# Designs tried in a protein design chat: VHH binders against o26223. Part 22

Target 1, 191 residues: o26223
Amino acid sequence: MKLLWTSQHIKVTVHIDGKVSKMDVLEAIKTRRSIRKYQDREVPEELIDKILDAAMCGPSAVDERPWHFIVVRNREMLEKIPEVHPYGAMVKDAPVAIIVCCDSSLEKIPGFWVQDCSIASQNILLAAHSLGLGAVWTGVYPLEDRVEGIRRLFSIPEHVIPFSVIPLGYPAENPGTRDLFDPDRIHLEKW

## First folded at step 1 (VHH)

Design q24 (framework vhh_7aqx_2)
Fold by ESMFold2-Fast, scan of step 1:
Structure q24 (fold): chain B 191 residues (1-191), chain A 121 residues (1-121)
Amino acid sequence: as target 1 above (191 residues)
Amino acid sequence: QVQLQESGGGLVQAGGSLRLSCTTSGRTFSKYAFSWFRQAPGEEREFVGAISYSGGSTDYADSVKGRFTISRDNAKNTFYLQMNSLKTEDTAVYYCAASRYYGTKYEYDYWGQGTQVTVSS
């Protein structure tokens, strides 16, 4: 990869291949679907970088930004995830997965890290979709067995909590879109 | 600019051990993932092992799993390759590399100059 240095610790890439432009924010939100079947095709590192940049742009409680991310491309490691997350079978078939984690030492207000990591996870899903990829959120927290299994598998310290595992790749399925708007769930001025 | 410097190469007998070190300068060490690669004469450069920014994840080529261990010491701005049960096939120039991203053998743009490891029978 060709990278440009903009300061001592900052790099950018100028490669734009794989970008799915022209999808506005509302379109991305409305057409994103969980994707569990992937093409046997590598995801470029530039796209993972863009997705993680988007993940870190989410709001967080008191700007605590407690998220950390593990990027897993190693086939043997991906194949071990279903052993500790039995309903994450699709992860072994993905070319890459992102593990969203909370560093509890960065937490400023108790409990809000769950919301923070949920926002980061959703941004990963939306960013992947906007770039022509498919992804799915597989839950880790708050299931104790999955939390400890993922922690052991990836040598995650005790003060760091694995929150979600998000496999992603080029989609090999198209579930279509849904009409989910329900005006009966909108209340004006009071319940 | 990222500067990487290998040390610890040399001549060793088959079945022996070596520890390679890679020291870094001019950058915040803890923000980088690190890898080792090797190149034998007449062959392409191949991936050996990688360690994540936090040190919580490691990855190895199948040919070295169980024999080589990669580790890092953020306080010393150094990362290591512990090579055990060396084979003549491990003879190569070993390179350290730094990456913004963990676990890719194609995206490294910062390399050391290499250190020769020769394993005799």
Scores: ipSAE 0.000, ipTM 0.120, lowest interface PAE 17.0, mean pLDDT 83

Design q25 (framework vhh_7aqx_2)
Fold by ESMFold2-Fast, scan of step 1:
Structure q25 (fold): chain B 191 residues (1-191), chain A 122 residues (1-122)
Amino acid sequence: as target 1 above (191 residues)
Amino acid sequence: QVQLQESGGGLVQAGGSLRLSCTTSGRTFSKYAFSWFRQAPGEEREFVGAISYSGGSTDYADSVKGRFTISRDNAKNTFYLQMNSLKTEDTAVYYCAAYPGKYTRSSEYNYWGQGTQVTVSS
């Protein structure tokens, strides 16, 4: 029974830790939280593939789809990320991280790659959550020191811009969900 | 906080119509979504209909679709349930409820009116 303003609800069935769970799109969006503590467990390659498929399904300006992804599982490389990203300490404790990048040679209109890569990053977070994983977006762009640090660490070419670093794993924390709906931010017909 | 008061209940014959009103106190009416529920003696409280804070969306229980219409008047801080083609099984105490822009289950709502009796005779 859904008592308030209703939208179409799509049920998604996924396998999480050998269990079948059902999560509609609105539930996934509303219950996703930033997760910074991970279990000492590997994430199956199949789940990473599903997450990256979802990342590439986002809309992009003039269908430029400038995103590239680096999947990092090497512990030594993960341990070096906090050296170039001050707020990325949790990355060294994650079993895997995805670096979202923009290939500027694929950009068709100036500046819209930021929105494109933001959409891809959010899709990674949401897809990870729907699959029983936890993740957090750690910002790289537009902070020049972080952009150059990540570029050097992962041998990223000059025409490619690292946008975000997203560690992920099975969650070792369970923060409660937030109710962020604020009707004061909604204006009908005009401001 | 929102305070709610129902009115418009009464006795009506099957096939007739009634219009229920729910008046709210305070300056927050436009920020709330509203619902109607009903409860017959000895039964669980059941959903009847809902209207979004914008008025752009409405939802109804299958048993009342096509017969009941929910509407709101922001200028009067009032929302309504127009009940047409009434049946004896519509007999119940009708309650209005308000939601401060949040989605929740009926058992979790904290903003309820006192109720108004609707009796439909055969």
Scores: ipSAE 0.000, ipTM 0.145, lowest interface PAE 17.9, mean pLDDT 82

Design q26 (framework vhh_7aqx_2)
Fold by ESMFold2-Fast, scan of step 1:
Structure q26 (fold): chain B 191 residues (1-191), chain A 123 residues (1-123)
Amino acid sequence: as target 1 above (191 residues)
Amino acid sequence: QVQLQESGGGLVQAGGSLRLSCTTSGRTFSKYAFSWFRQAPGEEREFVGAISYSGGSTDYADSVKGRFTISRDNAKNTFYLQMNSLKTEDTAVYYCAAHYRSGYYKPSGYDYWGQGTQVTVSS
């Protein structure tokens, strides 16, 4: 037997510039930034569980839900990730990282697992932000050297594909906000 | 497009050995992971073994571990299944399959399949 993880409809509080505020979904989407510097603070297991619950709530092609997750807290393992991922230097300084994987045995339609795992990765970033954490998506798939490096480092079998490595922690930087709305990219009825 | 063609099937007695080959056509052989599946009469197609696109890792079904070996030869655009210590329960049609970069345990994950080759193991 296993306990089922369930999503909860809750209000979250974010600390921004020393002030406490409540963040709704739209605010979370608009204010999320990639965070690469982390405080020397432990992330509670309960927050990781909430983030992974949110990750699994994403839509997937034909409801295949091909994702598996590896949670890495071991400092020595985190320090080895930059050796196989050149743009993952920040991972060694994070208190925890989540590796998003595709179990190809669960795939029903070839190729759509990439979209499925992208959605799961995005939900991790948004959930982390909504809980007062910072995170960044570091790309693994489709780069052959990174896929095989991560596979060997974490003993991942050939039917499972490492997709992304997402370090997370309490943020030690605030890069500010941007206005990215561009109405020239919106076409009415036709191109 | 990738096309796959098996060869090397046939009749063999229990305890014997057989080597299956799968020859591919296409310019991208080195970018594909390859797998072998088998199907006994009245059963679903099941996973046998896989080799990564880099050739650096292999995986096998528990029923064939230690007896079967998968390998690839990029210069010949061919990959192989060496079957040793054959048992009567290894009797099946063997299919080779290809997918870009990753192996699959379920047949539904593959777009490229060979025609199949019969392996019959007699007691």
Scores: ipSAE 0.000, ipTM 0.123, lowest interface PAE 16.3, mean pLDDT 83

Design q27 (framework vhh_7aqx_2)
Fold by ESMFold2-Fast, scan of step 1:
Structure q27 (fold): chain B 191 residues (1-191), chain A 122 residues (1-122)
Amino acid sequence: as target 1 above (191 residues)
Amino acid sequence: QVQLQESGGGLVQAGGSLRLSCTTSGRTFSKYAFSWFRQAPGEEREFVGAISYSGGSTDYADSVKGRFTISRDNAKNTFYLQMNSLKTEDTAVYYCAAGKYPYSYRTAYDYWGQGTQVTVSS
């Protein structure tokens, strides 16, 4: 480890607000794409820390903030995810995955943890994109088989619910941008 | 949030051993990675070693590899630097450090101890 890395990181005085990236918020939202192909290259721990910091900054119903995160880098564990998640095949090729979980003991208002964990998941995708990484949201909840499979695989307690599995890495594909604006979906004053 | 305090420094003869301790207080997590740095008179502060939050990974400067060992005891909120085969060039003030992000030990350091003097005589 070079001292230069430490001094370089210190010189970027506001890491968490995108000083590492020049992409503004609207650009990040509009250009984020699901990425399922990754380079054979490790993601630095610092970038994962920044992504998780951003994930915890989402709004939460009655400020319950029920989210917990499991960071998976172990290749054997990553390779087992597709066995319990049929649409998670790309996870075996990712250098790291984040499992977003809800600790039900932190829930203050029934049912809103789903929205809370959705917000955390989206923040992970946007933060990853802003840092030059690609990611994809693979759904776990509300599919009972996937919830049970992921719980058993990662020794998750019964009071904690796995919500999503998000593999991420340096992108090995560039699907381009999409123009999704549809004015017919906007109603003024009334339906 | 995290307070760090070194102990165990002192005077030792070349070829001897010392064990430094860094005790953490305030809000600490078993997920924090920790590092040791040193600063010799008239020189820049340099990296010595690091231990991951799990204790499963360690990293050392080439100058101390094979002589120094970093370890941690999460039950005591303490981590250590075992220094063997000490040389006169190991004379420095030793600092323990932790970063804002608990999983990364190769990043900016936000929390520092006050330092403990190690003097190695010939």
Scores: ipSAE 0.000, ipTM 0.191, lowest interface PAE 15.2, mean pLDDT 83

Design q28 (framework vhh_7aqx_2)
Fold by ESMFold2-Fast, scan of step 1:
Structure q28 (fold): chain B 191 residues (1-191), chain A 123 residues (1-123)
Amino acid sequence: as target 1 above (191 residues)
Amino acid sequence: QVQLQESGGGLVQAGGSLRLSCTTSGLTFSSYTFSWFRQAPGEEREFVGAITWSGGYTDYADSVKGRFTISRDNAKNTFYLQMNSLKTEDTAVYYCAARIHVETYGSAEYDYWGQGTQVTVSS
């Protein structure tokens, strides 16, 4: 038997002082999995800071960088998220969640904020994985009921749009191997 | 024009096995993540299992893990749920569902649904 998931954690070791072993970028991209079960362990603030720094490093249309982030650690608030997000049941069991938002007042080109916030969300998932954590992107926008529910729950103003809710923590599950390379989706020179 | 059609449901004894099929038409089969859901009378719809568009990742509800296996046959535009060691608690209408593979959505809503097929497990 191979313990590929265990070897990935060994390559990215988090110490009490926040020191981390580096993981190759391609390895991080290829081995990141959606994680929906978490250990009962706190995530250090230093790791959240590193994840949010990475989130803000993504490219954005005309450098508008419209993203804002809400960090939720309060257990009562995490437990309320599934009431307004039907597919967010795992959030109540996470030690922390990040809500990715768009401040529409920062938008310079119409519509590209969705791509900007998608990039920020993916960077959160990759950064979490590289630091030995697991996370999952749960969709909010463009589902009107979820947008409104999350807005009310976290007192988000009208000009700010909640985009995604990303619970994260130390993983308590080990998803199997995936092979997503599909050559039928690659077209040379023309469609 | 997109259609999902379940087949293979029926009556089976506890401890037995049953294989459900979902035949698809009107979509590019290899581009979709496929899932099975079930709903017992008076209860909410429950996730059962999923297989990604590549076939490389499968996911199961804890209640069926180790007993059910989801698979896909791209040449036949069909995906399956092999149900082993059936329990009376598995009695439900089973629905197949499809969504464009967008890993970023995780548990997001499905684009297309079948009509459902009844599975009844007797003691």
Scores: ipSAE 0.000, ipTM 0.094, lowest interface PAE 18.6, mean pLDDT 82

Design q29 (framework vhh_7aqx_2)
Fold by ESMFold2-Fast, scan of step 1:
Structure q29 (fold): chain B 191 residues (1-191), chain A 123 residues (1-123)
Amino acid sequence: as target 1 above (191 residues)
Amino acid sequence: QVQLQESGGGLVQAGGSLRLSCTTSGLTFSSYTFSWFRQAPGEEREFVGAITWSGGYTDYADSVKGRFTISRDNAKNTFYLQMNSLKTEDTAVYYCAAVYIEHTSGPYEYDYWGQGTQVTVSS
């Protein structure tokens, strides 16, 4: 074991509630937390557009980019999500949610869509955080009951697989940060 | 240092066949998904075909399905593109590319690329 050092590589200037803040990439990654309590405030469409732009910038196997996104702002629809997703209770209190989907007709290498949609989901979480929003990833795939429940609720075609539901809003909680670095999980040269 | 080197390119007549090889060094061959891409003059680089580390997944661009076959030889650290029924439209520089099996990567974001080999199909 040796002392590890790190440096900040990227600086980002973001708009938070009309104001400008500065957050580097490492800070965004290390301080992002799952947020399940939201202020009663609308999230502007401009911010959702920026988040989805970032979501689509992830690497994808053979550049298949199989992701599609459903943006849900309708209160009645948000309130129905907990009925088909038991750990999605917080979604009903969010002003908006994004459903990340895979269009299997766009898949070029079978099986990599799970990684592609995971990357898109994480980019949504990081982009939201960088813009002063809070979000949480609620898992849909690979739980068959949740997949079919979300499919029916949002009229998703058979060839499209709902992967995650990510509620977003201005945070009404601050859980603080975590120190998750574990050097025992780092192996040099081989296992 | 990881290196990918294409070979087997050249001039061939329409309707003919050609086999491209990509020899790798500096990587654990069995842990990589391999792909072929091509770029014609004045056009964007396009996907041609892919084969996963196990050979269990292969995929091809619609323009080459049924004519091209991608394969791998783990004992030789080499993978191939067998091109049959060649058309003048297949004329391009062909690139081999590698991505570690735990990564997802697009055509421009692959971990490693070869330098390219010219394939010219005459009428």
Scores: ipSAE 0.000, ipTM 0.105, lowest interface PAE 18.7, mean pLDDT 83

Design q3 (framework vhh_7aqx_2)
Fold by ESMFold2-Fast, scan of step 1:
Structure q3 (fold): chain B 191 residues (1-191), chain A 122 residues (1-122)
Amino acid sequence: as target 1 above (191 residues)
Amino acid sequence: QVQLQESGGGLVQAGGSLRLSCTTSGRTFSSYAFSWFRQAPGEEREFVGAISWSGGSTDYADSVKGRFTISRDNAKNTFYLQMNSLKTEDTAVYYCAADLFGSYEDYTYDYWGQGTQVTVSS
């Protein structure tokens, strides 16, 4: 086989510390847990790039794709996040955090950016898990004090809305998986 | 914006039951998720149980699962921890906490109560 074309994009495998990830989609969804304790080791930029690629592959209303991302690795900046996000102490202990933002200038249909950024946030969590990392979604929007605190801390312009802060790293805890299936929440044909 | 006050602690014998209450002062009680934590002397504060803002979801620590039940009464601005089959290791100061949306899978707590002592005798 010849794959010698200009601008060819070849994605063969995903690696976790030199290991090929074999987690299927259902396994990833069912075994992902919020991780708040991280090893004292850096996350390679290659893995962050793969996570952000996955984040941007989610559906969005009228294909508006309003998401922007801030990658925070600076220890002093990570340590300031709990000051504007009360009880977000786990963020200061993470090697890296991703801030999911909405650029309102990209919004084509009012209000749907919340669903769009929720999808991007979940894709970050699933991609991190599939790559052997742990992450947690900490809420920012719609809490006005947290939105303004994060905006000020990271010099985010007024037309951009910080939605979530997602610390991530190699996990230093294993909470196991939960059995959350509840058939009483499934209704056939009618409520 | 919300204040929390625990009540219902006390002395109880092993195998007995006790119900803790947490009363809140706030017009947005139904918008908050609530949790119970406990701390025994010389130990770290540990999670006990949580109830979502809608009341439709509850979570418990493995050590209390099946014995403790968390519930809420929005009409009374109160939430509860019903403790059954109490063991001596349940002896601790119990704290209630309120979360106004900190994290999606677990809770970030904005407000705490002062604590109420629970002592289980053998």
Scores: ipSAE 0.008, ipTM 0.322, lowest interface PAE 8.9, mean pLDDT 82

Design q30 (framework vhh_7aqx_2)
Fold by ESMFold2-Fast, scan of step 1:
Structure q30 (fold): chain B 191 residues (1-191), chain A 122 residues (1-122)
Amino acid sequence: as target 1 above (191 residues)
Amino acid sequence: QVQLQESGGGLVQAGGSLRLSCTTSGLTFSSYTFSWFRQAPGEEREFVGAITWSGGYTDYADSVKGRFTISRDNAKNTFYLQMNSLKTEDTAVYYCAATIHYVESGSAYTYWGQGTQVTVSS
């Protein structure tokens, strides 16, 4: 962070090491890919803050907003995630991971927290992509062994449910674009 | 209503140590970058140190680097400035400040404490 002093004001500027993409919403949605290989580059705190702000902007059932987030940068903790999440091997190689959690005490309608946390997770993926980062959603809930493993590892209380683990970083792979449009899944006026 | 209240100021001998505290109320503590500024008589207010909302980044003015440490305690809604190896030049009124992320620290969006006097005797 660089500090610029002006008369009785200080300007704090976070240096962004990575390129920030100019991308419209539809392009971001269409070109986002799961990224599991990351450059050995730090992700600035400023970008994580922007991603978390976007995550909290998602719609939620009856505006319950039950999501909480754990930001993990500690190498030892990242290296332990694959031990409790068998398909999370890439997490140990990421510079940072976000754990999306549900605080069940904030739930107003039973069961809708899953949709709320899914929306928050997707917003993290899209926001990361729009900022030139790569990320992947690794599933925790509803697999009981993963839920309890992550809970124990990060000292998550019983009323809070870990939902997803999302490693992110600057991409070290480019899987290319997929054409997923299937008109047979669109029904006009009736089934 | 947002309030920031400094404590821990006072008179201390050169070479000594002092810890300032800033207790906050009326804001979501975890969402703010916290800073310390100081102002000596007849001088402009200057930056001393800052700690980001996550605690993951700290920054210091060159004049205090290696002597002062900023920290935060989210459970107590309080942040601190540990001042070691104090010099007479550190004599000033110290202000704590809270700024939302991505806004210039010390800007119009900064909440300020009322200040606490630190006097370092030779």
Scores: ipSAE 0.000, ipTM 0.117, lowest interface PAE 18.1, mean pLDDT 84

Design q31 (framework vhh_7aqx_2)
Fold by ESMFold2-Fast, scan of step 1:
Structure q31 (fold): chain B 191 residues (1-191), chain A 123 residues (1-123)
Amino acid sequence: as target 1 above (191 residues)
Amino acid sequence: QVQLQESGGGLVQAGGSLRLSCTTSGLTFSSYTFSWFRQAPGEEREFVGAITWSGGYTDYADSVKGRFTISRDNAKNTFYLQMNSLKTEDTAVYYCAAEVIHYTGSPSEYDYWGQGTQVTVSS
């Protein structure tokens, strides 16, 4: 949300039922949960634009930024995803899904595209949560059967690798929160 | 290096239509949000309309909503403002502008501007 200033009017883009605040980053991180049940409601395109903007803001090894995104809203296509992704059954019930891909021609250092696409995927999850939506990361890479299934289903070129499928929607469940802080995993100065 | 160039301005009678074009060079077109602004004599530059980098969201000033349409053609590195039902109060110099939005924080801060094109609407 940013103010667009005119001499006669202040214009603000506001979402009807999303969170537009950029405060409480730690709370967003701690309260984000995987959401697999969605309301039968469209997600406005402006929210998807905000989520993808956030996805592209992640750090990237040697600034290679190899990520590409496929936005899937077509019901018939969403219904086919579970056929090639066994743990993606919830995708057929989502109003939209984002497929995070790596363009291997943009890779500058071997293997770091995995970290780059992981960062983009996490930013999608956090941005969705901050806007009042629910999402879940369903893994594609490095499982060869899922990679090839998603590639064929969405006509993805050979030099592009599908990394994750992230269904999104307004939540129809509230799984509560978890606190997984474990001080035994923190070492001072040395292992 | 980066250039924005407006075309399509001119004189038109009230109730008429004009289509403005903005051709761009020296930038990755698909990574930019594009907007139109206008400035009437003695007034500050004001927002008219915007189209996001994805093409998925458009926004308009209340004074032009329902009359103006913004669009983009990524294959031609060009974006447009279709102006219908023009009024005398639409008379202004129209500017195209671009800003990068793949970075978080401030998508409405404009990095590049065109030189402007005059639109005059007579009664």
Scores: ipSAE 0.000, ipTM 0.131, lowest interface PAE 16.9, mean pLDDT 81

Design q32 (framework vhh_7aqx_2)
Fold by ESMFold2-Fast, scan of step 1:
Structure q32 (fold): chain B 191 residues (1-191), chain A 121 residues (1-121)
Amino acid sequence: as target 1 above (191 residues)
Amino acid sequence: QVQLQESGGGLVQAGGSLRLSCTTSGLTFSSYTFSWFRQAPGEEREFVGAITWSGGYTDYADSVKGRFTISRDNAKNTFYLQMNSLKTEDTAVYYCAAGTYIVHESAYDYWGQGTQVTVSS
């Protein structure tokens, strides 16, 4: 790739949107959509670090924080994910993916690691959206074939459980907004 | 105030190796992504390689992948471009740059003056 030289400055054709840092929490939650089409553009490590910091700030059962994360940028490895995850075809087209894992040795209360890793996964999606990126949660646990496939592919130890694979990048699609509020699902005082 | 200075350029034979250095002053070195660009006569300035502030991610132009390696030494406020298996097509003025993002489509805040690399057949 070549960058154009303009006067005293290299011209940028793709800009990081400064508005992304000003999205409020409600806006981020309501406008986040699953993104499966990505620009041919690398995601800066600084943004990945911010996303992972946000992921680790989630609540966890008895503060066990069982999360570990694998950051995958290697093209050959990304291309192999669909071989072990049939609904992860979009991962091969993403510039980066995060694998959310549970280290069972950090678990303080049985079974709550699923909720902990769900919170971490959602925080990754929200943080990515707030930074102008798109992402999608692809499920791994509790499907035994996917868990074992991802474990083998990334040399994950037996005491660590891969929970989700989240490809992310600059979005190449713009899904419309959704109005999901349903008052029939709200019960006052009793069922 | 902020200064980037390249060194290590010169004349080298095709197939040889050369290591460029960029020494920085006036900036918080550990907070910056660093990059190398080059410009041959009559051509656009092109991206060569970059390394993020953490050192955990590197990116390279397709023309140099497998031959060039970028690295950083935070203790010396210096970053490097190790150039192996040099080709005559690598002849250019090499510039170091500092910015906040590794993306080769991003603008860099600070630039060096450039150092000439000439690869003879």
Scores: ipSAE 0.000, ipTM 0.105, lowest interface PAE 18.5, mean pLDDT 83

Design q33 (framework vhh_7aqx_2)
Fold by ESMFold2-Fast, scan of step 1:
Structure q33 (fold): chain B 191 residues (1-191), chain A 121 residues (1-121)
Amino acid sequence: as target 1 above (191 residues)
Amino acid sequence: QVQLQESGGGLVQAGGSLRLSCTTSGLTFSSYTFSWFRQAPGEEREFVGAITWSGGYTDYADSVKGRFTISRDNAKNTFYLQMNSLKTEDTAVYYCAARVEIYHSGTYDYWGQGTQVTVSS
């Protein structure tokens, strides 16, 4: 059996850094790609603020909202991330990175913080894309060597767990769009 | 009430194999990182191995790498330590432990009562 998917294009007008932009939410979700090459151009604070606001709007288990964020613009610190994260080489070339963390003191249900921080990470990627930026999620948790490396590098307390490192900037690459819809993964009424 | 219960300990000859089980109750099993620790008489408790909530990462003490394997079965609320090529130095009381992530370096929220493993020459 095949399913017919119908979508309407809803264009939202957003004021970004004084510039009016239009973005369709479904288009943003479908066209977001991991971007690992950035222009030599700073990202305004106002855009980072908008991204973090969006990150905090995600649902969380029992509304625990355990998220904390570290915003890294210091080039020396960005250049050290690849030493503790082998697949984070692109971070050194980004104008800014956001480290998504869990403050365990805010956790109400054991282990669900991973889902909460995944939601926050995805919202950062979507918000960045909607604002004309490119970003990529580089995994930290659950790899213990990366967790402790990032913790040490950014003086993160023991009760806080670094989850992901997301470099972002104005994109210097266009990898194109992917068609990932697979109806064989959709089961109606039962498996 | 959260409880962890070890089983599978016993006497085994050097070069042999043994599988320990830790059955849990009162916790959301899929949300916990599980570990095995051991303590020989007169010594401090030492880390043996861990498996994260997702099962995607495992860690082992250097002394047991390549010989011991930790695994978890979410359907049974049980996790295991498969011990192969046992040495007399592996003789200890083995404890299972559970924690919600790395909050406090090395701190675990729940512990079992321990099970004795004795490896004879």
Scores: ipSAE 0.000, ipTM 0.107, lowest interface PAE 17.3, mean pLDDT 83

